# Designs tried in a protein design chat: VHH binders against q9y6x5. Part 84

Target 1, 379 residues: q9y6x5
Amino acid sequence: LPPKLLLVSFDGFRADYLKNYEFPHLQNFIKEGVLVEHVKNVFITKTFPNHYSIVTGLYEESHGIVANSMYDAVTKKHFSDSNDKDPFWWNEAVPIWVTNQLQENRSSAAAMWPGTDVPIHDTISSYFMNYNSSVSFEERLNNITMWLNNSNPPVTFATLYWEEPDASGHKYGPEDKENMSRVLKKIDDLIGDLVQRLKMLGLWENLNVIITSDHGMTQCSQDRLINLDSCIDHSYYTLIDLSPVAAILPKINRTEVYNKLKNCSPHMNVYLKEDIPNRFYYQHNDRIQPIILVADEGWTIVLNESSQKLGDHGYDNSLPSMHPFLAAHGPAFHKGYKHSTINIVDIYPMMCHILGLKPHPNNGTFGHTKCLLVDQWCI

## First folded at step 24 (VHH)

Design ma30
Fold by OpenDDE, look of step 24:
Structure ma30 (fold): chain B 379 residues (1-379), chain A 123 residues (1-123)
Amino acid sequence: as target 1 above (379 residues)
Amino acid sequence: QLQLVETGGGLVKPGGSLRLSCVVSGFTFSSYHMAWVRQAPGKELEWVSTISGSGEYEYYEDSVRGRFTISTDNAKNTLYLQMSSLKPEDTAVYYCARTQYKYSGEWTPFDVWGQGTQVTVSS
């Protein structure tokens, strides 16, 4: 039988939550599998970009999902939560579920993973759920496990997405111990439910499961705001994305816009597109706007000094607060092994290896995950 | 016809309790996140609480945490807000509304509202 892999994402699960809170179910999962304590995600550290990086092995500039909100100047198209279904945005890369789906006697399934309800390269998962945040984890889990267990051709790759602890992190801030402990407990219980479900169905021993996240969360405050309106008139630019990385499309001379913004705040770096630091791998895509603003950790870029979030993400991907974790269990993985750090793009070649898929060109390094895998040499 | 109808408001003394109800018609609230919001005289609209359609997650404003409980009855297609230990500052018109959480971490604007129910906390 072909290998099977379930990829699970708990949105906004900061890596150090594992150190600061109790996760009995997740710890059991880890005990019987592997843990990567920190995953360095891609810049921008946002949901759409990072989820697509996980499944493509590409940096944002390469797979073309460069933010949660995008604008293409040539086609005049916009990308957002409300407008994410156009394959135009996704077709610059081939996600693993498409690669898997195109294999003979294999199919893919998805429960609300970003991009899975879009035909990419004219291919869509045989089974998928449209995104609806109100659908219970149980229902998502039931569908995924049903497809993994009963589909023909067999589902060999599946994704499962959950919105917590991201939503709570935004609402309460990651430093709210009372509220976050409650939320994280529920997440651990969901992991328990996942494991129990797999065991009941007889999938646990044969299914490879990866539990990860796309990004962390940092504490924000009303005292740490950057008001763009104090620096530049709104008529001089179009805002494509706002905080903590603003994408600026100048309506006047780019240099003039830049000069108005460059000293706007000591807590914000302003980059011309060509001057974006190489380490971000966030330059070589037309969807990246001419000017980007990058707020310091915990600072929020606002218009009219209005903000309601106590936690946010999207900041420099070198910040530990932005890093998620990765845990995995299954026949492909060691038991009781912990690893310090990998890059989020490294997940893709690993998954391809597990599934026996030929990976598309990617930015991941398979060598970074070899120690997690039982069939690989690890020094 | 999408409709939300709030009931249960009234006059109560400080420290008292009220239970607000919001009956939903025209859609299934389990397919949405349901929220309570309130507006006091001369003040801006204030979010109070949200519950996921499945009931898995509840969110509360800090000022009402521990005092208010949001819940649902699927059989009755009704949203509730149990308010206890009421304070004068809780005086407001209370509205129920629906929303959804987005990938980006934003909530959709409330697109369906009730007419509201008046809650007055006064000695």
Scores: ipSAE 0.846, ipTM 0.934, lowest interface PAE 0.5, mean pLDDT 96
Fold by OpenDDE, last read:
Structure ma30 (fold): chain B 379 residues (1-379), chain A 123 residues (1-123)
Amino acid sequence: as target 1 above (379 residues)
Amino acid sequence: QLQLVETGGGLVKPGGSLRLSCVVSGFTFSSYHMAWVRQAPGKELEWVSTISGSGEYEYYEDSVRGRFTISTDNAKNTLYLQMSSLKPEDTAVYYCARTQYKYSGEWTPFDVWGQGTQVTVSS
């Protein structure tokens, strides 16, 4: 029988939460499997881009989902939560669920993973849920496990997405120990529910499960604001995305716009597109705007009104506060092994290997995950 | 027809308690997150609390945390706000509304509102 893999994302689960809070269910999951303590995600460290990087192995400039809000100057199209169903935005890459879906005697399933309710390259998972944040974890889990267990052709790859602790992180900030403890406990309980469900269905020993996240969360403050209106008139540019990485589309000469912004704040770097640091791998896509503003960690870019968020993400992907973790369990994985760091794009070739899929060209390095896998030599 | 009907408001002394109810018709709680918002005289609309459609998560504005409790009865299709230790600053018209959470980390604007119920906290 072909291998099966379930990929689970808890949005905004910062890696160091594992060190600072108790997760009895997750720790048990880890004890019986593997842990990568830190996953370096892709720049910008936002939800749509990083989730797509996980399943494509590509930097954002390559898979084309470069932000949660995008603009294409040629087609004049906009991308956002309210308008994310156009395959135009997703077709610059082939996500793993499509690759898997196209295999003989296999199918894919999805519970609200970004992009899974969109026909990408004219292919959509055989089983999927439209995104609805109000749907319970239990219902999502029930659907996923039902599909994994009873589908024909069999579901061999499935994704499950959950919005916490991101929502709470934004609301309370990651430094709110009281509220975040409560939230993270609930997350651990959900992991417990997941494991229990798999055991009850007889899937636990045969199903590969990856639990990860797309990004972390940093503490914000009303005392750390960068007001763009103080530097440039709004009539001189169109704002495509705001904070902490602003995407600027000049309405006047780009150089003039740049000059007005370059010294706006000591806590913000201003880049012309061609000057964006190479380490970000965030340059070679037309959907990246001519000017980007990158706020320092914990600083918020605002216009007229300040954000009420006490936590945010999207910052430099080298910052530990932006890093998620990865835990995994199943036949493909060792037991009781911990690894320090991988890149988020490394997950894709690993998943392809587990599923026996030929990976599309990607930016991941399979070698970085070899020590996690029982069938690989770990030097 | 989508309808939200708030009840339970009234006059109460500081330190007192009230329980607000919101009966929903035309949709179910499981399809949306439910929220309480309030508007005090001469002030802007203020978010008070949200409960997830599944009831798994509750969110509170800082000034009401520990004093207010949001809950639902799915069988009755009713949203509740238990208010305790009420303060004069809590005086407002209270509304229930529905919302969603987006991938981007934003909450959708409230699209369905009730008529509101007046809460007055005064000595």
Scores: ipSAE 0.893, ipTM 0.960, lowest interface PAE 0.5, mean pLDDT 96
Fold by OpenDDE, fold request of step 25:
Structure ma30 (fold): chain B 379 residues (1-379), chain A 123 residues (1-123)
Amino acid sequence: as target 1 above (379 residues)
Amino acid sequence: QLQLVETGGGLVKPGGSLRLSCVVSGFTFSSYHMAWVRQAPGKELEWVSTISGSGEYEYYEDSVRGRFTISTDNAKNTLYLQMSSLKPEDTAVYYCARTQYKYSGEWTPFDVWGQGTQVTVSS
């Protein structure tokens, strides 16, 4: 039988949660598998972009999902939660489940992973659930495991998405020990449920499972606000995305808009598109707007009518608070091995290797994950 | 027809308890996040609590944490808010409404509301 892989994402699971909270189930999972303590995600550190980077191995400028909210000036199309199913936005890359399904005797399944309900390159996941945050983890798990066990052709790649601790992180802030402890305990319990289910179904020893996240969470405060209205009139630009990385579409001369914003706050960097730092790999896409504003960690860009969250993400991807973790278990992985750091784009070539898929050109480095794999020589 | 009907409000003394109910019809509340919001006289609408459709997650405003409990009965398609240790500042019209969490970390606007039930906490 072909190898099987389940990719699980707990949205907004900051890496250092593992050090600051108790995760008996996850720790047991790690003990029997591998851990990467920090995963450097892609800039911007947002949900749609990073989830797509995981499954494509590409920087955001390359796969074209450059934010949770996007605008294409040529087609005048908008991307957002309410309009995320147009293949136009996704077709600049080929996600791993599409590659998988192009192989003989293989199919893919998805429980609400971003993009899995979209026909990308005229291929949609063989099995998928439409996104609904109210659907229980159990139901998602039931569907995934059913598909893994009973599908023909067999499901060899599956994804499972869960929106916590992101929602709670936004609401309470990552530094709220009381509330976050409760939420994280629940997540650990869900991991326990996952493991138990796999054991009950006889999948545990044969299924490769990756548990990861797309980004972390940083503490925000009402004392750390950047009000754009204090710097520029709203009539001079269209806001495509707001915080902590604002995408600005000027309605007047770009230079004039830039000049009004460049000194808006000492806690915000303002970039013309061509001046965006190379390290972000966030320049070479038409969907990146002419001006971007990048707030410092923990600062929130607001308009006069904006409400503030106590936690947020999307900041510089070099910040530890933005980093998720990766844990894995299965026949492809060592047992009891811990690794310090990888790049989030490195996950793709690793998954391709595990599944025996030829990877599309990507920005990942397979060498970074070799030490996690039993069949590879560790450098 | 989508409908939410709140009941259970009334007059109670400080320190007392009330249990609000919200009966849902026209849709399955388990497919949504259900919330309680309140509006006191002369004040803005205030979010109180939200529960996921599956009941897995509960969210509370800080001022009501530990005193209020949100819950559901799937068999009855009913949302509840158990209120204890009530304070005068809890006086408001309480509404139930539905919402959903989005990938982007935003919540959908409440699109279905009840008529509200009056809660008055007074000596």
Scores: ipSAE 0.889, ipTM 0.959, lowest interface PAE 0.5, mean pLDDT 96

Design ma30
Fold by OpenDDE, last read:
Structure ma30 (fold): chain B 379 residues (1-379), chain A 123 residues (1-123)
Amino acid sequence: as target 1 above (379 residues)
Amino acid sequence: QLQLVETGGGLVKPGGSLRLSCVVSGFTFSSYHMAWVRQAPGKELEWVSTISGSGEYEYYEDSVRGRFTISTDNAKNTLYLQMSSLKPEDTAVYYCARTQYKYSGEWTPFDVWGQGTQVTVSS
């Protein structure tokens, strides 16, 4: 049988949750498979960019999804949740589900993974659900498993996306042990449901399953706010994205805007586009605005309105609080193996290997995941 | 026609209980997140609670946590708010509304509202 892979994302699942909370179902999943304790995600540490990095193996500057909100100065187009269906934004890369479908006798399925409801390079997922956060996990799971079992040509790659614990992390903050314990318990139960369903359908032994996330969550506070209005008049710039990485499009001379912002807060770094640190790999794309503001961990950039969020993400990708985890199970993976760290872009070449796909040029390093795979030598 | 109809409001003494209902028509109840919001006299609109259409997740404002319970009956296309240990500061017009959670971590603006139901807590 051709290799099959299910990629599951629990949005905003911070890596250290595994150490601080109980996950009996996930731990059992890990025990029978592999764990990467920390996954260094891409900068900025936001949902659209990181999910696309997982499935392309590219830094944000390369795949072109550089934020949850974007602006293209040439076409005057905007990207956001309300306007994310234009292939224009996605076509700078080829996601793995497209690569998979271009192979003979293969199809792809998706339950609300970002970008899967968009025809990218004139190819849309053979099976997909339109994004609706109100759809139950059970319904998503039902569709995915149905497609995995009954599709022709067979579904060999599938994705499943879930919004928690991100929503709760934003609401309660990651330091709220009472509420987050409840939420994380529910997530573990969903993982239990996933495993049980796969076993019931006879998929468990033959299906490769990756459970991961796009980013973590850091604690925010009303006492840690950076008010841009105190530094610059809003008439001098257009705000493309706000916090914790603000994208600034100057309406006046860029240098003047920069000078007004550079000392706005000791808890915020201000970069001209050409001065963005190389380690972020966040410079070489026209969709990155002329000025970016990067708040320190736990600080929130605001305008005249106060933030209602007690947790947030999008910060420096070197921060442990921004890091997700990766767990995997299936015939391609070892059993009972734990690895310390990989980069999120490393997932793509690994998935391509598992599926027997030729990867597009990417920023991942296959060598970083060899120890997870039964057919590779551990370095 | 999209419609939300709130009922169950009334006058209650401090420490008392009320159960609000919101009947949805014109759209699929389970396809949205449903919320309760309230507006007290002379005050701004305040979010109270939200529940996913499937009922899997519920969220509460801090001042009502432990006292209020949001729930749904999908078969009846009805949203509920069980209020207990009511306080005078809970006095307000209560509205139900629909919203969605977005990839970006933001919530969509409430686009459908009911007429509201008056809740008065007074000794």
Scores: ipSAE 0.886, ipTM 0.959, lowest interface PAE 0.5, mean pLDDT 96
Fold by ESMFold2, fold request of step 25:
Structure ma30 (fold): chain B 379 residues (1-379), chain A 123 residues (1-123)
Amino acid sequence: as target 1 above (379 residues)
Amino acid sequence: QLQLVETGGGLVKPGGSLRLSCVVSGFTFSSYHMAWVRQAPGKELEWVSTISGSGEYEYYEDSVRGRFTISTDNAKNTLYLQMSSLKPEDTAVYYCARTQYKYSGEWTPFDVWGQGTQVTVSS
């Protein structure tokens, strides 16, 4: 029978939390498996785009989820976290759970991974939970383990999503050691519960488990605000997304809007779409607006003089503060191996290999993950 | 039909304690995040504390951390704020309010509010 895989995301788990805080349960998980210390994610370093990149192996411009807020000029459709269920937005790629459950004698299960409650290419995850951030980790875990253990056709691929430490990172900032220590200890306890539950159900030895995240978090401040209203009249553009990467749809000549913005702040880069750096792989999709504004790390773009967030993400994906980690355990993985970096898009072809699935065309490189896998040569 | 009703306010001396209650009706209490927000005389609304709908996480404004405890009793559909070591600066009208956390990292606007309960800390 094909191996089983559980993919777990703790949203906003910055890679260096592992070295700066105590994680007895996660460290035991790593000791019995593998660690990738830094995962280089995709630009923009936001939740919807990076979770979809993990499960498609594609850059944002290729899978079409290019931000947490989007606008399509042809259809006049808007995407937001309150309006994210239209398959139109998701249908530019095929996520791994769709490919998996279309195989004979396989199904997929999901506890709130972004997109798993959407019928992508007319296919919704075989078992899923509708998104609600108030549902406990225990309930999510109980559903996932029940489906892994008791489904026909068997669940061979499952996902589980949790909102922390992202929520606390936004609220307190990653530099708040007292609050972040408390939050991260609770997360480590949840990882301990996960492992213990899998052991009690007889799943631990034969289930492959990946624990990862979509992005990190950087410290923000009321002293680091970029006020757009001081630079340009609101009537000259439509604001599609605000911070830290603003998406600007001009209502007047694009060059005129660009010129009004280009000297707005020394802490913000202003790009015409054709001038977005090639290294971002963030240009070739109609959902990317004609002008984007990219704030420097720790700076917040606002329309007024205040912001309530003390931490944020979405910045340049070269920034170490934006990078998550990846840990994995199971029969496909070595024990006690640490690897320095992979790209987040590399996770998809690795998962396809583990599950015996033919990957769709993607931007990942299987060779980057070979050293994690027992059936592959490592140099 | 959505209703939040705060009780438990009053006059208390500095260093004293109070327990605020917020009884909810018209929605499933545990399906949302719940918050306490206060407004001192002549000041803007100030967020105090939030508890996740799961009860797994509690968030506090820095000035109240260690002195205030947010909690829930799901059987009674009731949100609590236990306040201790009260200071004159804590004098305010205290509101309970409903919100939710989203994938985007944003909290929804407070869409349901109580009428408020007055807390006065005075010698």
Scores: ipSAE 0.656, ipTM 0.851, lowest interface PAE 1.5, mean pLDDT 93
Fold by OpenDDE, fold request of step 25:
Structure ma30 (fold): chain B 379 residues (1-379), chain A 123 residues (1-123)
Amino acid sequence: as target 1 above (379 residues)
Amino acid sequence: QLQLVETGGGLVKPGGSLRLSCVVSGFTFSSYHMAWVRQAPGKELEWVSTISGSGEYEYYEDSVRGRFTISTDNAKNTLYLQMSSLKPEDTAVYYCARTQYKYSGEWTPFDVWGQGTQVTVSS
C-alpha cells in the first residue's frame, strides 16, 4: 500500500511556545515521534508565501507567491484574500498535492490549505474545502479523515489548516501570557482530538502526520510605529503591501522615491529591488516591487493610522520570533527523537521521500531531515 | 432577506447587568464569525467582541474583558452578549454583525447589520 501523509498547520504557532507553555497532547505526540525545535521559514514571513514554500520547497522568489498582497505590472492583476483563486499567481510552481495526483492510484485532499482550491497547472485537489474560517476544526478533521479512509483512488496526501494561534496572536500579542495560555491550551486539545480520531479510525499506526506552522509572532506596540506619510506624499507611489514589509510601486522616478524613504526611520531598512540582501532570496521575481521597506522586529509601518494589532509577523526570517516548529509521527519517523533546526523548504523533499514522489527542483536539502526518518542514515 | 434583529437594550444603573440578543435570519451564523460593535453619540464605531461560528474562540476588547461574555445558541440561531458591571462608558447603540477571518490576518468588513439596541448606563 502506498504511504499516506497528513500535513497539519496551526497558523502563527511560534516555536518557543513549546518551551513556555504546557502541551500534554502535543508532547505525547512528540514522545511517540520526532520534533524539530526551530524551523527557519522564508522571507517574507507571511501566510500565503510560507504555506506555499512548505509544499513546493521553494523560496518565495521562485514559487511566485511573494506576499499576501501582490501586484503584477504587466497584467495589472492584483493578488489578495479577495482574489487568490487565479492560477496565474500559483502556476510558477508545482505543489506536492498536484505531483501526488499525477501518480497512478493516488489522490489528494485539503481542508483549507492555501492554494488547494485553485486549479494549478490545470489540476485541483481531488478533495478540498473552500476557505471559511468559521468552519470548526471538527468538521475539517471529519472531512479529511473521511477522505483518507474511504476515497478511491485513495487519498495519500492530505492537508489541514487552522487559523490559530495566529488570530489570537494578532489580537493579544504573544506576550499576553493569560490570553495566549488559554488559546494554546485549546490548540493542544485540538491536537488531542486529531490523535484520538486517527486512533479510532485505525489510521494512527499507518498514517504519517506532520504538525507544523508557517511563522511565529512578535510583540507590537502603539509606541513603535513608522508613519510613511511623514516621509513621502502618497501621490508619489502605490502601496502594494504595507507592514512589516512594505512593497512600493513608484509613480515618479524610483530614485526620487527611494531618496525620500531611505532615512524615513532608523527602525526600517529601505531597499531597491536589486539591493535586497541575498540571504532573503527575495529578488528574482517580477512580482517583487521596485522598492521594499523592512521594519525592525516589533515595529509597524502605517499610513497616518494607528495599528490595532498587538502582534504581527512578516519580519526578517532569521528572527527566532518568526520561527515555527515541526513535529511528526508515523511509520516513516523515529520515536523520541529531537532535532534542533531545519529550513522550512526542507519539508518538501522530506515529504516527497515519504510519499515516494520525485521532487521537482527545489531549494530544500533532504539531508537536513535524514535523522528524522527511520530508513535513512543519520549523519 | 438577510436580517439581524437585536433586543435586550435598556436603561440600567452603573454596576447593573443586561443581556443582548441578536436573532439571525436569512443565513446560518455558524458559517460566520459573529461580532458585537457599539457606537456612542459623537464617537466612532467601536468593536466589542467576536465569536467564531463554531463557538471555539472568543475575542474581547480590553475594556470589556471580564465583564462581557459573548455566546451563541445554535438551535435558535441567536447571538448573545451578557453584560455585567456596566459603566457609563458602556452607553451606546449596540449592533451585531458578521465577519470572517482571512488568511492575511485581517477581518472582512461587516456587511450585515441590525437596527441596533440602545444601552444606557446612568445613575
Scores: ipSAE 0.880, ipTM 0.959, lowest interface PAE 0.5, mean pLDDT 96

